# Ledger of designs, part 164: VH-VL binders against Large ribosomal subunit protein uL10m (mRpL10)

Target 1, 224 residues: Large ribosomal subunit protein uL10m (mRpL10), of Drosophila melanogaster (Fruit fly) (q9vpl3)
Amino acid sequence: RGKINIQRPKAPHYERARVVAVTQPKYPELPKAKSCFKTRAERTQQQQENPYNEIIAREVRNWLDHSRLVAFFHLSSITADDIFRVRVQLHKQNLHLKSYGSKIIEQAVKNTRYEAIVPLFHSNHCIVFSPDPEKTAALLRIVRRVPQMVLLGGIVEETMLSRNQLVAYAQMPGLHAVQAQLVQTLSQAPGHLIQQLQAHQNSFVQVLDVHAKNQMNEETPKST
Short names: E, the ipSAE of ESMFold2; O, the ipSAE of OpenDDE; V2, 0.75 times the mean of E and O plus 0.25 times the DockQ between their complexes.

## First folded at step 10 (VH-VL)

Design gb96 (from gb1 with light chain N55S; framework fv_anetumab)
Fold by ESMFold2-Fast, scan of step 10:
Structure gb96 (fold): chain C 224 residues (1-224), chain A 119 residues (1-119), chain B 111 residues (1-111)
Amino acid sequence: as target 1 above (224 residues)
Amino acid sequence: QVELVQSGAEVKKPGESLKISCKGSGYSFTDYWIGWVRQAPGKGLEWMGQIYPGDSDTRYSPSFQGQVTISADKSISTAYLQWSSLKASDTAMYYCATSFYYWGEFDYWGQGTLVTVSS
Amino acid sequence: DIALTQPASVSGSPGQSITISCTGTSSDVGGYNYVSWYQQHPGKAPKLMIYDVSSRPSGVSNRFSGSKSGNTASLTISGLQAEDEADYYCSSYDSYSTPYVFGGGTKLTVL
């Protein structure tokens, strides 16, 4: 399809300009030792942080709503020059590399079916968005040469995929006609898909298991 | 089958203009960078620049910035290298080559176009 | 513009192993794993032999291998054959001036 839908997620220029304005206060910090209460400057910082989080969470939701491909990566230490080079190459393929704080990701996906991905973002991370799921092969080809970026998993056509499933998807012909084949290949319980949403990052497996088990235990009252 | 086919050999006089071509086939022309590499007689390879045909983003070696123009026509899958005024020092074999990566190797090469500039 | 340094010439006998060096700086060879090697026979276009320091394209003999230590990358050819006689060029990503830089080239003679 894609005839009615936006072919690519548009950069939320309004939200970004707003964030810059809100997060760059001109007010100097006052000595905290003289106050039992937060100073006006400290309160102003807290007030600006609240609008900042809301605006960026809206940006993240916009990217999620307009992207048919979302890929999650663990990001190791990387220079500004290296990440710039990677961004240029990704952008050529209509792939948009973004980085957001874990609290902002949590706020953006709260009350959605993707809330379970939040634990993936408790360490250094980045996300690649694209309106074109056929670019998955190009994405994997690009990041193969960026050892600092480790694929954890993703979302294709609103379906959560593990690393291995996303790799398998990339091997399919770049045609919408193969969506039925993808769905058949990935016909598994959601818990299984989420648990496999990591490469070799053991800490993420533990975090995902704890989160999933907590949600399942809350939903399922006693069977013993 | 990926193939890059370059235009034929050229013999020119100093001060003349020239435009040589490189036609790609067997791959997605707009998804790969096309670079130009010069090799003077008996000398080594020298990267001149490259273009991404999908958006015409062009990068030049500092040595060739302003000396040549690199362009592409995606409707006919052809890249070009152009001089407004040739010099004797432009005598060389010119190769086009394609790379998927901005920073990466050239995996497919044209056969080369020999340009001779003499009086 | 810092050119990558290669020996002008290297020689070996059939069946021997030979190594060609390619030395740069931390802004090219030393800073990235984007080193490639090309083979060029007289009158022919270059052929990619190695990419990403040590990866080999399909169809390239396993006699060709690549490595890197610090600012120096190396191409090693084992079991030398007469048809290996050619010019060899290294190349790397260059973060300071251009995305691409070539070495000066090495003429391999098989005696």
Scores: ipSAE 0.578, ipTM 0.786, lowest interface PAE 1.5, mean pLDDT 80

Design gb97 (from gb1 with light chain N55Q; framework fv_anetumab)
Fold by ESMFold2-Fast, scan of step 10:
Structure gb97 (fold): chain C 224 residues (1-224), chain A 119 residues (1-119), chain B 111 residues (1-111)
Amino acid sequence: as target 1 above (224 residues)
Amino acid sequence: QVELVQSGAEVKKPGESLKISCKGSGYSFTDYWIGWVRQAPGKGLEWMGQIYPGDSDTRYSPSFQGQVTISADKSISTAYLQWSSLKASDTAMYYCATSFYYWGEFDYWGQGTLVTVSS
Amino acid sequence: DIALTQPASVSGSPGQSITISCTGTSSDVGGYNYVSWYQQHPGKAPKLMIYDVSQRPSGVSNRFSGSKSGNTASLTISGLQAEDEADYYCSSYDSYSTPYVFGGGTKLTVL
């Protein structure tokens, strides 16, 4: 009793604990200030890089939008002389060899139906563009001589094609190419009706091929 | 069928001009290089130069640069080899040949044009 | 003046195999796989027999084969026949001077 109005805790310990508890700020000001400083530096760096990447990505989208033939290649180590020789021959055929970084290609095809092709660009790559899909045969003939370029696939008339489908397309230009694409589309659907339609289309293609060959043979100049 | 048909044999005197021709058929004339190859009597083959008819890009051997002119006319699928002033040393068989590649093989050859230059 | 080096002549009997060499440098035969071989009969135009070192055009007999080791390419003709008697020329891409350099030619005689 007696001393209920005065407590005798050890004053230094009590005052130290009280000061720490009471003077602690509601939330740290320095972490917020550090965050703002770091965000500002990050924002500045991203602004410097992002405009460049977006400009090149727009260039890639423009090439994709205006090219009826796009072919994707893995590119192994190649000399400046060799790639220059390849570029010259490709350019003669209205084929344009371009190389872009994987992130730029991803940015260019994001939110398009071609976004699924992004994994093709994880390693060294290059792309050939052309407004003329009839040049697919010329493209494959040129790259046959370039072992450093390995065909992965492509886009023809806005349709994604595998390597084998591009090779098939190259062998059947014009009406034959259209028929080849139709046959491939039909053959992906199961059923005897589709098989019957496919057989009919194959017969039609054979008749056209024979007729075209006969026309060329008849038009061949003869010497007496 | 791919065919290259060359103009007939020529007999000329030194100082005369000459233009010989090579007509292509059975292929896309503007998508192939046409080269000219010389063969002097009893000698081997010498590449003189070649032209890409699609854009008239023409390349010459250093030995023949300035001595001959190579040209092509897309409308009639014909390439030409021309001399402004012939010399006796120009006596040779001249072949045209076509190649898909600037740096590649000659797939098809013309029959040859014999040019004889003598006084 | 720059030409690929071939032997002036080679000979063989019917049914035998012969090989013709074509030697260049690292700027032509050694540097690229763009070696071609041409056959020329007397009074006739050359005919392409081999391209890309070892590839045959359609219509060329499988008796003709090509290979390359370092700066030397080789044309091998197996089962020699009388009609193989001709002049043979190699050619290659040349990165220094011209897109085509020819060898001096080899006369094949079938005995």
Scores: ipSAE 0.521, ipTM 0.747, lowest interface PAE 1.7, mean pLDDT 79

Design gb98 (from gb1 with light chain N55H; framework fv_anetumab)
Fold by ESMFold2-Fast, scan of step 10:
Structure gb98 (fold): chain C 224 residues (1-224), chain A 119 residues (1-119), chain B 111 residues (1-111)
Amino acid sequence: as target 1 above (224 residues)
Amino acid sequence: QVELVQSGAEVKKPGESLKISCKGSGYSFTDYWIGWVRQAPGKGLEWMGQIYPGDSDTRYSPSFQGQVTISADKSISTAYLQWSSLKASDTAMYYCATSFYYWGEFDYWGQGTLVTVSS
Amino acid sequence: DIALTQPASVSGSPGQSITISCTGTSSDVGGYNYVSWYQQHPGKAPKLMIYDVSHRPSGVSNRFSGSKSGNTASLTISGLQAEDEADYYCSSYDSYSTPYVFGGGTKLTVL
């Protein structure tokens, strides 16, 4: 255009700051307990115990407990600008990209049902969380444009899924439609059709079966 | 299939207000960005801004910030481009187009709305 | 800001190959692999031909290809046909605008 656009320097800085503020984990500040002239033993104890790590580990557990979709990625070298754009798009779909140190993840999941994920974090990694499992298709569409992020697997409705199972899940109709299809399948040829579906999408069929059983259990007490 | 249908041509006088529309169908309206692109007679394409209907997040080109308002109505899958006071320099073809990605290409385009502003 | 720099016109004969350049800066074409190309026939809306520098949408002829070197992206059309006569626009993600910048456009004439 040739005109000096005075708004341009502010617009990019504003956009970057806004995306970082919205998508980046809001870490609690380090405890403001000051340690001036502590004894040698007290300083040694404080160095051994990092209360910040436990606070962040608690944040990780909170994300795991309150997310119905968790996806694990290997993360290759990526620029700040590239990850910034990815975070903007993910956030639009209620998908939250988080990165935590391997030690913190291990501490967060130790002695929990999530402990099996620890081996996934022995190299460079990131995690995407969402309360909405129907966003799996959107997640995969977004990361398809990000070769630095390699899908390793995930957890959907408390069921561990491989990469291929997550891809298959993303291609399925909505949960209500799939539950109806499962009921129809059971009515027509229960043993063979369910087993065939389980062979192709083992964890997904398990999730659908759990939903069907939960709905049946909810209805049973009311009809009695 | 995905389709964007825009409102019909408009002939207006300077100082008048105008609101043109872009109705999406065949896709999840709230999961795609809708952008507005201007093309003055015999000139090239200019990106004006875009909106994400799911949360009404709206981004403007610095050249068009404060000159137009972009909005969307999720209940009828329709995006809007609005002027409070038209100028002769607003005479142009206006396209809406949709993109899944914030940074990405516009993969589907409306047919365009011709706006003519003259006394 | 000026739009991305494209030649105003290019021409070729049926069966030839032509290339259209799109030159920007490190804040757009040079900094990112988010370059798109659009084809516009007279009186029609633009059509996406290339995205992410070199990728084709479904339904776009493989005669169209894209590349990038430094701050310059290129659209190459092989085996020129009369139907290719149109205006071509490049577009890139721009870290200084939000998020798009278009090229000035190139008129392709097939003679």
Scores: ipSAE 0.540, ipTM 0.760, lowest interface PAE 1.6, mean pLDDT 79

Design gb99 (from gb1 with light chain R56L; framework fv_anetumab)
Fold by ESMFold2-Fast, scan of step 10:
Structure gb99 (fold): chain C 224 residues (1-224), chain A 119 residues (1-119), chain B 111 residues (1-111)
Amino acid sequence: as target 1 above (224 residues)
Amino acid sequence: QVELVQSGAEVKKPGESLKISCKGSGYSFTDYWIGWVRQAPGKGLEWMGQIYPGDSDTRYSPSFQGQVTISADKSISTAYLQWSSLKASDTAMYYCATSFYYWGEFDYWGQGTLVTVSS
Amino acid sequence: DIALTQPASVSGSPGQSITISCTGTSSDVGGYNYVSWYQQHPGKAPKLMIYDVSNLPSGVSNRFSGSKSGNTASLTISGLQAEDEADYYCSSYDSYSTPYVFGGGTKLTVL
């Protein structure tokens, strides 16, 4: 009606503008029609199509192809000093923290088995890569002390894992978990005919058990 | 059974060189930082610096940069603190301590090495 | 110089609760949740009592607790015992070049 009031036209009824924008038909791409006026969105889209992005997308693909551990994180505001500290600590464990734009990630994973990860990167994000899947426990131990990084999920040995599956994997650190299970099974074995050999085995198994439990306690303080 | 065992007490004169040691056992030596903390007689704790033995990355406190050298030998799981020329003001108890993180806390401490420097 | 401020001494009686403060700035204690506390008996190495402001390491009595408000972290000891008599040091992260800054220490006397 042309009535002037102090309410801003763009601040309607508890996010009405946002709701309307979300529910309105959206075209997959802005028209690439030639015009004398380029909107900010059109200029941004032109920038995303530059050849440099192809090189970075190839870099991302190489990281995905050559890493046996990939973890995806939401990243909240963090200072340069803090992210540098985290990067250094991760690097000591052969964990490589990378940040890439959402469009570059989409370009890198398009037509690959990992295309499903694209929705994870609609907000601020980062990725940690490693050739060593046994470093998952170390990764989570480090990130636990970085509240700005929130685990979303990942890929271990080419298998997509949810956050809960990654946490479970981290608590079973391969050889140590297998050793602990083997030692527990052997130590609970009922008496057999070869008692002397079993006595020697139990002594050795106890040493391995102490070592395995110490390693597990060191990696997972929650369990004793 | 994480344990840090430090070398024995030292009595030195000003100008002499000294190298003290800290041997780690019961954990992955190359996956933890080892720091050195000084405590002058009757005074508080003071961080000197720390080393990551896996790659020998060494960081020093601004107060100790250039005054001491921190090193490690991963083949024998031993870290070192070294002076080229001791001063009377270096008289203190020296602790080594280990941490998984570059920051935050030291989980385990050595028993300490008393260094006495007198003319 | 010592960067973090602690009272020089605190005293209490057996069974009482006492609190030791550790005051820094918005760039260390106030800026991070990386505050730790150490107990040191005469002639002994320090022992970690609290990490990340309020977390207890394995083997530390639950009589010990930690907290933080603004630029001040606090160590509280409940059910005070004679064995608690010791020096207590706080530590905080400051920056990458100074990942550990210690307080001046507090002598706890159990009367």
Scores: ipSAE 0.689, ipTM 0.839, lowest interface PAE 1.1, mean pLDDT 80

Design gc1 (from k9 with light chain V29I Y32F; framework fv_anetumab; at its last look DockQ between E and O 0.26; V2 from the best seeds 0.00; counts 0 for: pae E 2.5 > 2)
Fold by OpenDDE, look of step 11:
Structure gc1 (fold): chain C 224 residues (1-224), chain A 119 residues (1-119), chain B 111 residues (1-111)
Amino acid sequence: as target 1 above (224 residues)
Amino acid sequence: QVELVQSGAEVKKPGESLKISCKGSGYSFTEYWIGWVRQAPGKGLEWMGIIDPSDSYTRYSPSFQGQVTISADKSISTAYLQWSSLKASDTAMYYCARQWDYSFPLDYWGQGTLVTVSS
Amino acid sequence: DIALTQPASVSGSPGQSITISCTGTSSDIGGFNYVSWYQQHPGKAPKLMIYDVSKRPSGVSNRFSGSKSGNTASLTISGLQAEDEADYYCSSYDSSSTWVVFGGGTKLTVL
């Protein structure tokens, strides 16, 4: 009786293999974890004549008006769990992750200063809002590690920034730091000027003194 | 000026281990990621993976997952690519490049490290 | 998986304008919004020439331009010069697969 190789079981007889193949429970492909975010198509379809669209649009407008930091992201297929994780991380930094339909965004920003953002919403997207522009670096640090979130651009202090500009902004010292540096620089400037001015005066006096001494030495008659 | 300097060419035998380096300068090393790109002789560019030097967060392309290890030492602004056991098929030019995130371009490149694996 | 397809080779005469195409096969259009182009001379490291489909890094000649239509990105080199002879690679981030993809490369020959 041949040693049953437990590690490499002999392929079952063709007939048994056929039965096993047929009896293998076709596990329904785990429904691709429907992203907690409805596909653009699904969202667009649902949003066609929803009386609530205006309410949601007003909400979006409210977020835009009260946020000093707004970042726009393309959102690819992401699991609900991953979104939740990101949301939690963002929330800890007082960053608010929202997702709206493109039509809602269009409605929300129509005839406003934000109308220029409409072209950013051609695909699945999400928006992060914050009242604190100083959180830009924190935001970017979090989201860049989320491969499904692609930075499109943002608004900081009412200024629309490209993705590159947003990154650059995040790398800048905070406004207060810059102001502090400026104040420090300005405070040092008078001292330097005074020093330079005094240095020139002192040098001039020294030259005059040397000249005076030389003249005195020339007037001392060699008492033969 | 932003610069990435890689370690010199390597000649190894199959089965040997190897660690090559990429040193960044001229920028805040921890603010940008380092990507690694392979180019086999006469072949195209292949993205291998990326590392965030700030905390050594790493991600690999599926083709390179488990095949290599990417690491970094932020204290000396250096990223590493290493093999535990080289194969002949690992013969290639390896580039490190600066990349802010996945969706940003590889804006600055190292000069490349040629790795030759031959029996 | 996103695959980027480039022509194997393109040729042009000095002063001419040539275009290299990069076609994505992925149904996920979202991943193809950030296309980059790299130039690689023989024995040299790749150089970023275009990013974000059409943006030029500092120091890159204005002879290089990028565009995109549908699922095809294009690199156009105007006023072709001998120094432009190189391999050109397109790349894109695939947000669905969550990795960077390179095209197969195009060898540009200046005749």
Scores: ipSAE 0.840, ipTM 0.919, lowest interface PAE 0.6, mean pLDDT 87
Fold by ESMFold2-Fast, scan of step 10:
Structure gc1 (fold): chain C 224 residues (1-224), chain A 119 residues (1-119), chain B 111 residues (1-111)
Amino acid sequence: as target 1 above (224 residues)
Amino acid sequence: QVELVQSGAEVKKPGESLKISCKGSGYSFTEYWIGWVRQAPGKGLEWMGIIDPSDSYTRYSPSFQGQVTISADKSISTAYLQWSSLKASDTAMYYCARQWDYSFPLDYWGQGTLVTVSS
Amino acid sequence: DIALTQPASVSGSPGQSITISCTGTSSDIGGFNYVSWYQQHPGKAPKLMIYDVSKRPSGVSNRFSGSKSGNTASLTISGLQAEDEADYYCSSYDSSSTWVVFGGGTKLTVL
């Protein structure tokens, strides 16, 4: 409805304190000194990041850099027993389920080629890492039956893939060389690192969409 | 290429059993799940449940849990929806559709099976 | 029960553009980019027209486009044709139910 504002009462000591505070002249600092101070403060903030958070962020970067398969999931409410069973099944396939806070993920991927993943981590998320991209099919088979885990996308051989592209990748024949060649070809898309990553995603999405559409509608002739 | 073909229309009395079918072709039947969707006369779409044909793993919407049974025979690329005892309220069009998992769209649909239950 | 809100009907003339809205919550449309649109002609099965908010399957005309803003997804049909007359259903994954839910449907009439 309407907003209501109440004027604060003015007592002698309150008015005196206010007058002193308001009438205190602002002594401008030298522009150079203030500019240097602000630059220094910003630099100091960067340098004085919480050591624990930086250690965990470094752990995340290490997982990202040394895993040839990374899959991102939304995670809805799930019991400790249920997620533990999933972790055990995944671990048997050399798949490592990890959960990190969204701020730590953002800190970990800031100024890296993986910065584009940040929007995936609004909350309620987990990540699966593996050194072996051939385990993508095993990963999806296991997680497919966990209704609380929803595939958002992933990274295979350093190339970002949508969920549809990961499903298509998992459905490819068991010839790792063929899959690696496809990913390598798509990874040569032009542009800046972030734009290249998005271009690779868009190109791969387009290629897999065409392939999926051809599989779904092979008998439909081109309209041209 | 991908096609789902459902069995023909059924007219039944309350208390009778019924099993309708959905046969897939043009793709690897066990690589995708089959979802079932109900549409009551003049109403919208209701997701009933889903089956993995590779081992017959099923999951149902709470509204349909215990009311129907979903099954599959991967040797003939066919999924089934069955009732042990039909009710008049089961009168509806029933669709099967291909679905990767719970979060994916239903991308190819069968033509539908009309089930009419009349006393 | 209807999880996603659509207008009951919309109408347009041949050659016109129309838009159908689909409104949910942060647990479905607002939380994910997994919105689909289905076209259903009378007596026929639904056909997937749009998936993942804005992508088209093979064989779907580029006259059909999808978009999303916050908790609302939209299907836009440009250059309306008589054969576009059908019921349209939106659908989205819902983290509360942990499966796909449907809108109540919108009847498009081409005059």
Scores: ipSAE 0.729, ipTM 0.873, lowest interface PAE 1.3, mean pLDDT 80
Fold by ESMFold2, look of step 11:
Order: C-alpha cells, then structure tokens, then sequence
Structure gc1 (fold): chain C 224 residues (1-224), chain A 119 residues (1-119), chain B 111 residues (1-111)
C-alpha cells in the first residue's frame, strides 16, 4: 500500500484534503535530522518514481479500457472550490474527473490506437471517464457552464471523436430513435433481415469513426 | 431550419425601460444557449452574455454585468434582453445568436433589433 | 473591449486572393483552435463563414479558407467577387476574462 491513494491520494475527503494539503504548513524536521532524513527520503522517492509512474500509467490504461466514454479538456486556472463542485456534480452522474501528468499519459497510450491524443496533454488538462456513453449529454451540460474546462475531444465506444462530433453524438435523438426502431424490428423480423439491419448499424458506426478521425486530424495536423 | 426571429426596432428616451425578444425555431430550444451581441453604430461586435434556456442559467461579460438582464421563457422558445433604465450610449443594434458554449461559434443569428435612445 | 487585432480595411480586385489577419494572445488564438470568422454585409446580421480555425459550414464557398500560426489567425478569400465586399470579424474563445472575444472588424472593398 503506497503513501498515497491512487484514486483519492490525499485523504478520505479527497477535495477537502487537497485544499487542506495545499494550505497546510510543511513542518521540516530538525535541520540536522531533517537534512539526514531528507537526503535518504529524497533518494528513496527518486527510486520509487519509475514504479509509481508505471502503476499510474496502468490505472490510466485501465480507465481507458473500461470506459465507454472518455472526454479530454483543457483546464485553465480554477479555484479548488470550483473544481471540487464540478467533480461532485460529475460523480453523481458516474462521470469521473481525473488529471494525470503528460508523461504518464504518453506512457499509458504508447503503442495503442490512442497515441494521437498525446499533444492534447502538453498544457493544463483533465480527463473525464465513464462506463456509460449515454452520460455524454449530462457531461457536456455540466462542463459547458465551467468556462475553465474546455472540451478538446473524446472517445466513445472506442471511437475517437472531435469535440464537434462529441457534441453531435450527445444530441442524437435520431440515434435513440434508430436504436428503438431496430429493437422493435428485431423482435418482429426474420433472421436475414436482422443481419441486414445489423450491417447498416455497423456502417453507421463507421461513419462516426471516420468523422472522429477527420476531426482529430484537423485539430492535430501533425499526424492522424 | 434553424431560425432566430427578433422583435422590431425601438425608439426610446433616456431613463425608459425596454425588453426585446428573440424567438428560436427549427431546433430544440433548450439544448443550446442564446448569446447576445451588441453592435454600436459604425462599430464592431461585442459579446454581452448568454442564457441557457433550460433553467435560466446566465452569464455576462464583465462589461455588461449589471447593465442588462438576460432572461428566457422556454415554453415559447423565447429569450429576452432587458434594460431597466436606458442611456443614450445604449443606442446600438442587438443580435441574438445560438451557441453551444463559450468555445463554439455563434452559428445562427437573429436579424437584429435596432435600439435608438435619444432625447 | 477588443481583444483581437484586425486591419481596419483590405482591398482587392475581382479574381485576386486576399488575406485578413487576426492577432490575439496565448489565452485565445494561440492557446486554442476555436477561431471563427463572420461575414457581415451592410444592414445584415453576421454570417458564420469559418469555425475551428479552418472548417467551413455547409453552404459556404470553398473560396473561403482559414488558418492560424502562433497567435495569428488568417482568413483567405480566393477569386474575389463583388458580393464578397463586407465587414469580416474574427472571434475566439478566451480563457482570460470574457470567454468570447471578437476582433475589431475588417472592411473588405472589392475594387
């Protein structure tokens, strides 16, 4: 068990503890004892950073692999109270706000289909994860009132979407209507017709994927 | 077809109140914000603020905070811009426009409402 | 007031290409790819011509194109036509103070 909790690294009351930790005085040990202890502690911390980075990178990979919705945001200067309020609002919707170092993101997505997201993390950022892609609309309604969080793009059902495509995805009452119509048709139709409709559904997903890749290329013209 | 239709031109005296309107159609009115933009005669565009008509959440540019009131009635798909006491400097064209959030374009615009305030 | 700087006017002859610049800071154009361009004919409402730096809405001629480099965005109009004579405004998300900012506008004159 590490000195910090990966999910809530600072305390049981994660945002309050972070605010308190930022403002808490750091009481160094006695100068001589502190000097000796600090030197050993600093070397031990340095030796632990490589394993710590890989543990956090595995956490990011686990979130990416188990989240049907991932959204990336630029994060401007924001008060601890405001970000805490946003995190609580998101959590109520099964939306999990996280922030990781850019090098950890690079390590987490290396040799994956998501390497194209790395340039998004060269500035202040945060990420929202959720197992529930139907929460995309709720996510966007919450964060669009937070001017400090600027949507950069996302991943839905393992498909990379630009911010415009993510907003369009969230607004698809036609997708919900098409899904309802398919369910009704599948309940009534013969097996041949069902497979024909499933092929059309796959083509629809491919169209969204093409839009996501085209939009991501335009937003990051260096590569894909 | 997305359409924003604004109320007609107004001629007022200083100190009078005024409420102008912007009616949206052809889309789900509560899914988008309505932004207000001012254009003084011969001058450029100024973003004044927004409203989310779903629950009347509003935000104003610092230059316009306390100077105007933005409101909406979602039951009739209409947003409003209101002054309690007009000044001569309020003479301008006022546009409403549809916007998803601060970082998205103003993609559809109303035709504008000319407000003239003179003695 | 005005956070983005545009030239006051630009002119060109029919068939030429012209470019209108829009210069901001790292808090807006330099920091984000959320630049829009609007065309406004006299007495008319603005019309969205370019968004997200370089994308055209449906129905906008491919003679209009956008780009940016550093803190400066550019609108390029190729094959100038008489109906292109209008005022042009850039706009950007701004992380600093007002969240939405416009340029001062550029009057395009087709000679």
Amino acid sequence: as target 1 above (224 residues)
Amino acid sequence: QVELVQSGAEVKKPGESLKISCKGSGYSFTEYWIGWVRQAPGKGLEWMGIIDPSDSYTRYSPSFQGQVTISADKSISTAYLQWSSLKASDTAMYYCARQWDYSFPLDYWGQGTLVTVSS
Amino acid sequence: DIALTQPASVSGSPGQSITISCTGTSSDIGGFNYVSWYQQHPGKAPKLMIYDVSKRPSGVSNRFSGSKSGNTASLTISGLQAEDEADYYCSSYDSSSTWVVFGGGTKLTVL
Scores: ipSAE 0.463, ipTM 0.751, lowest interface PAE 2.5, mean pLDDT 78
ESMFold2 (binder alone), look of step 11: mean pLDDT 91; pTM 0.934

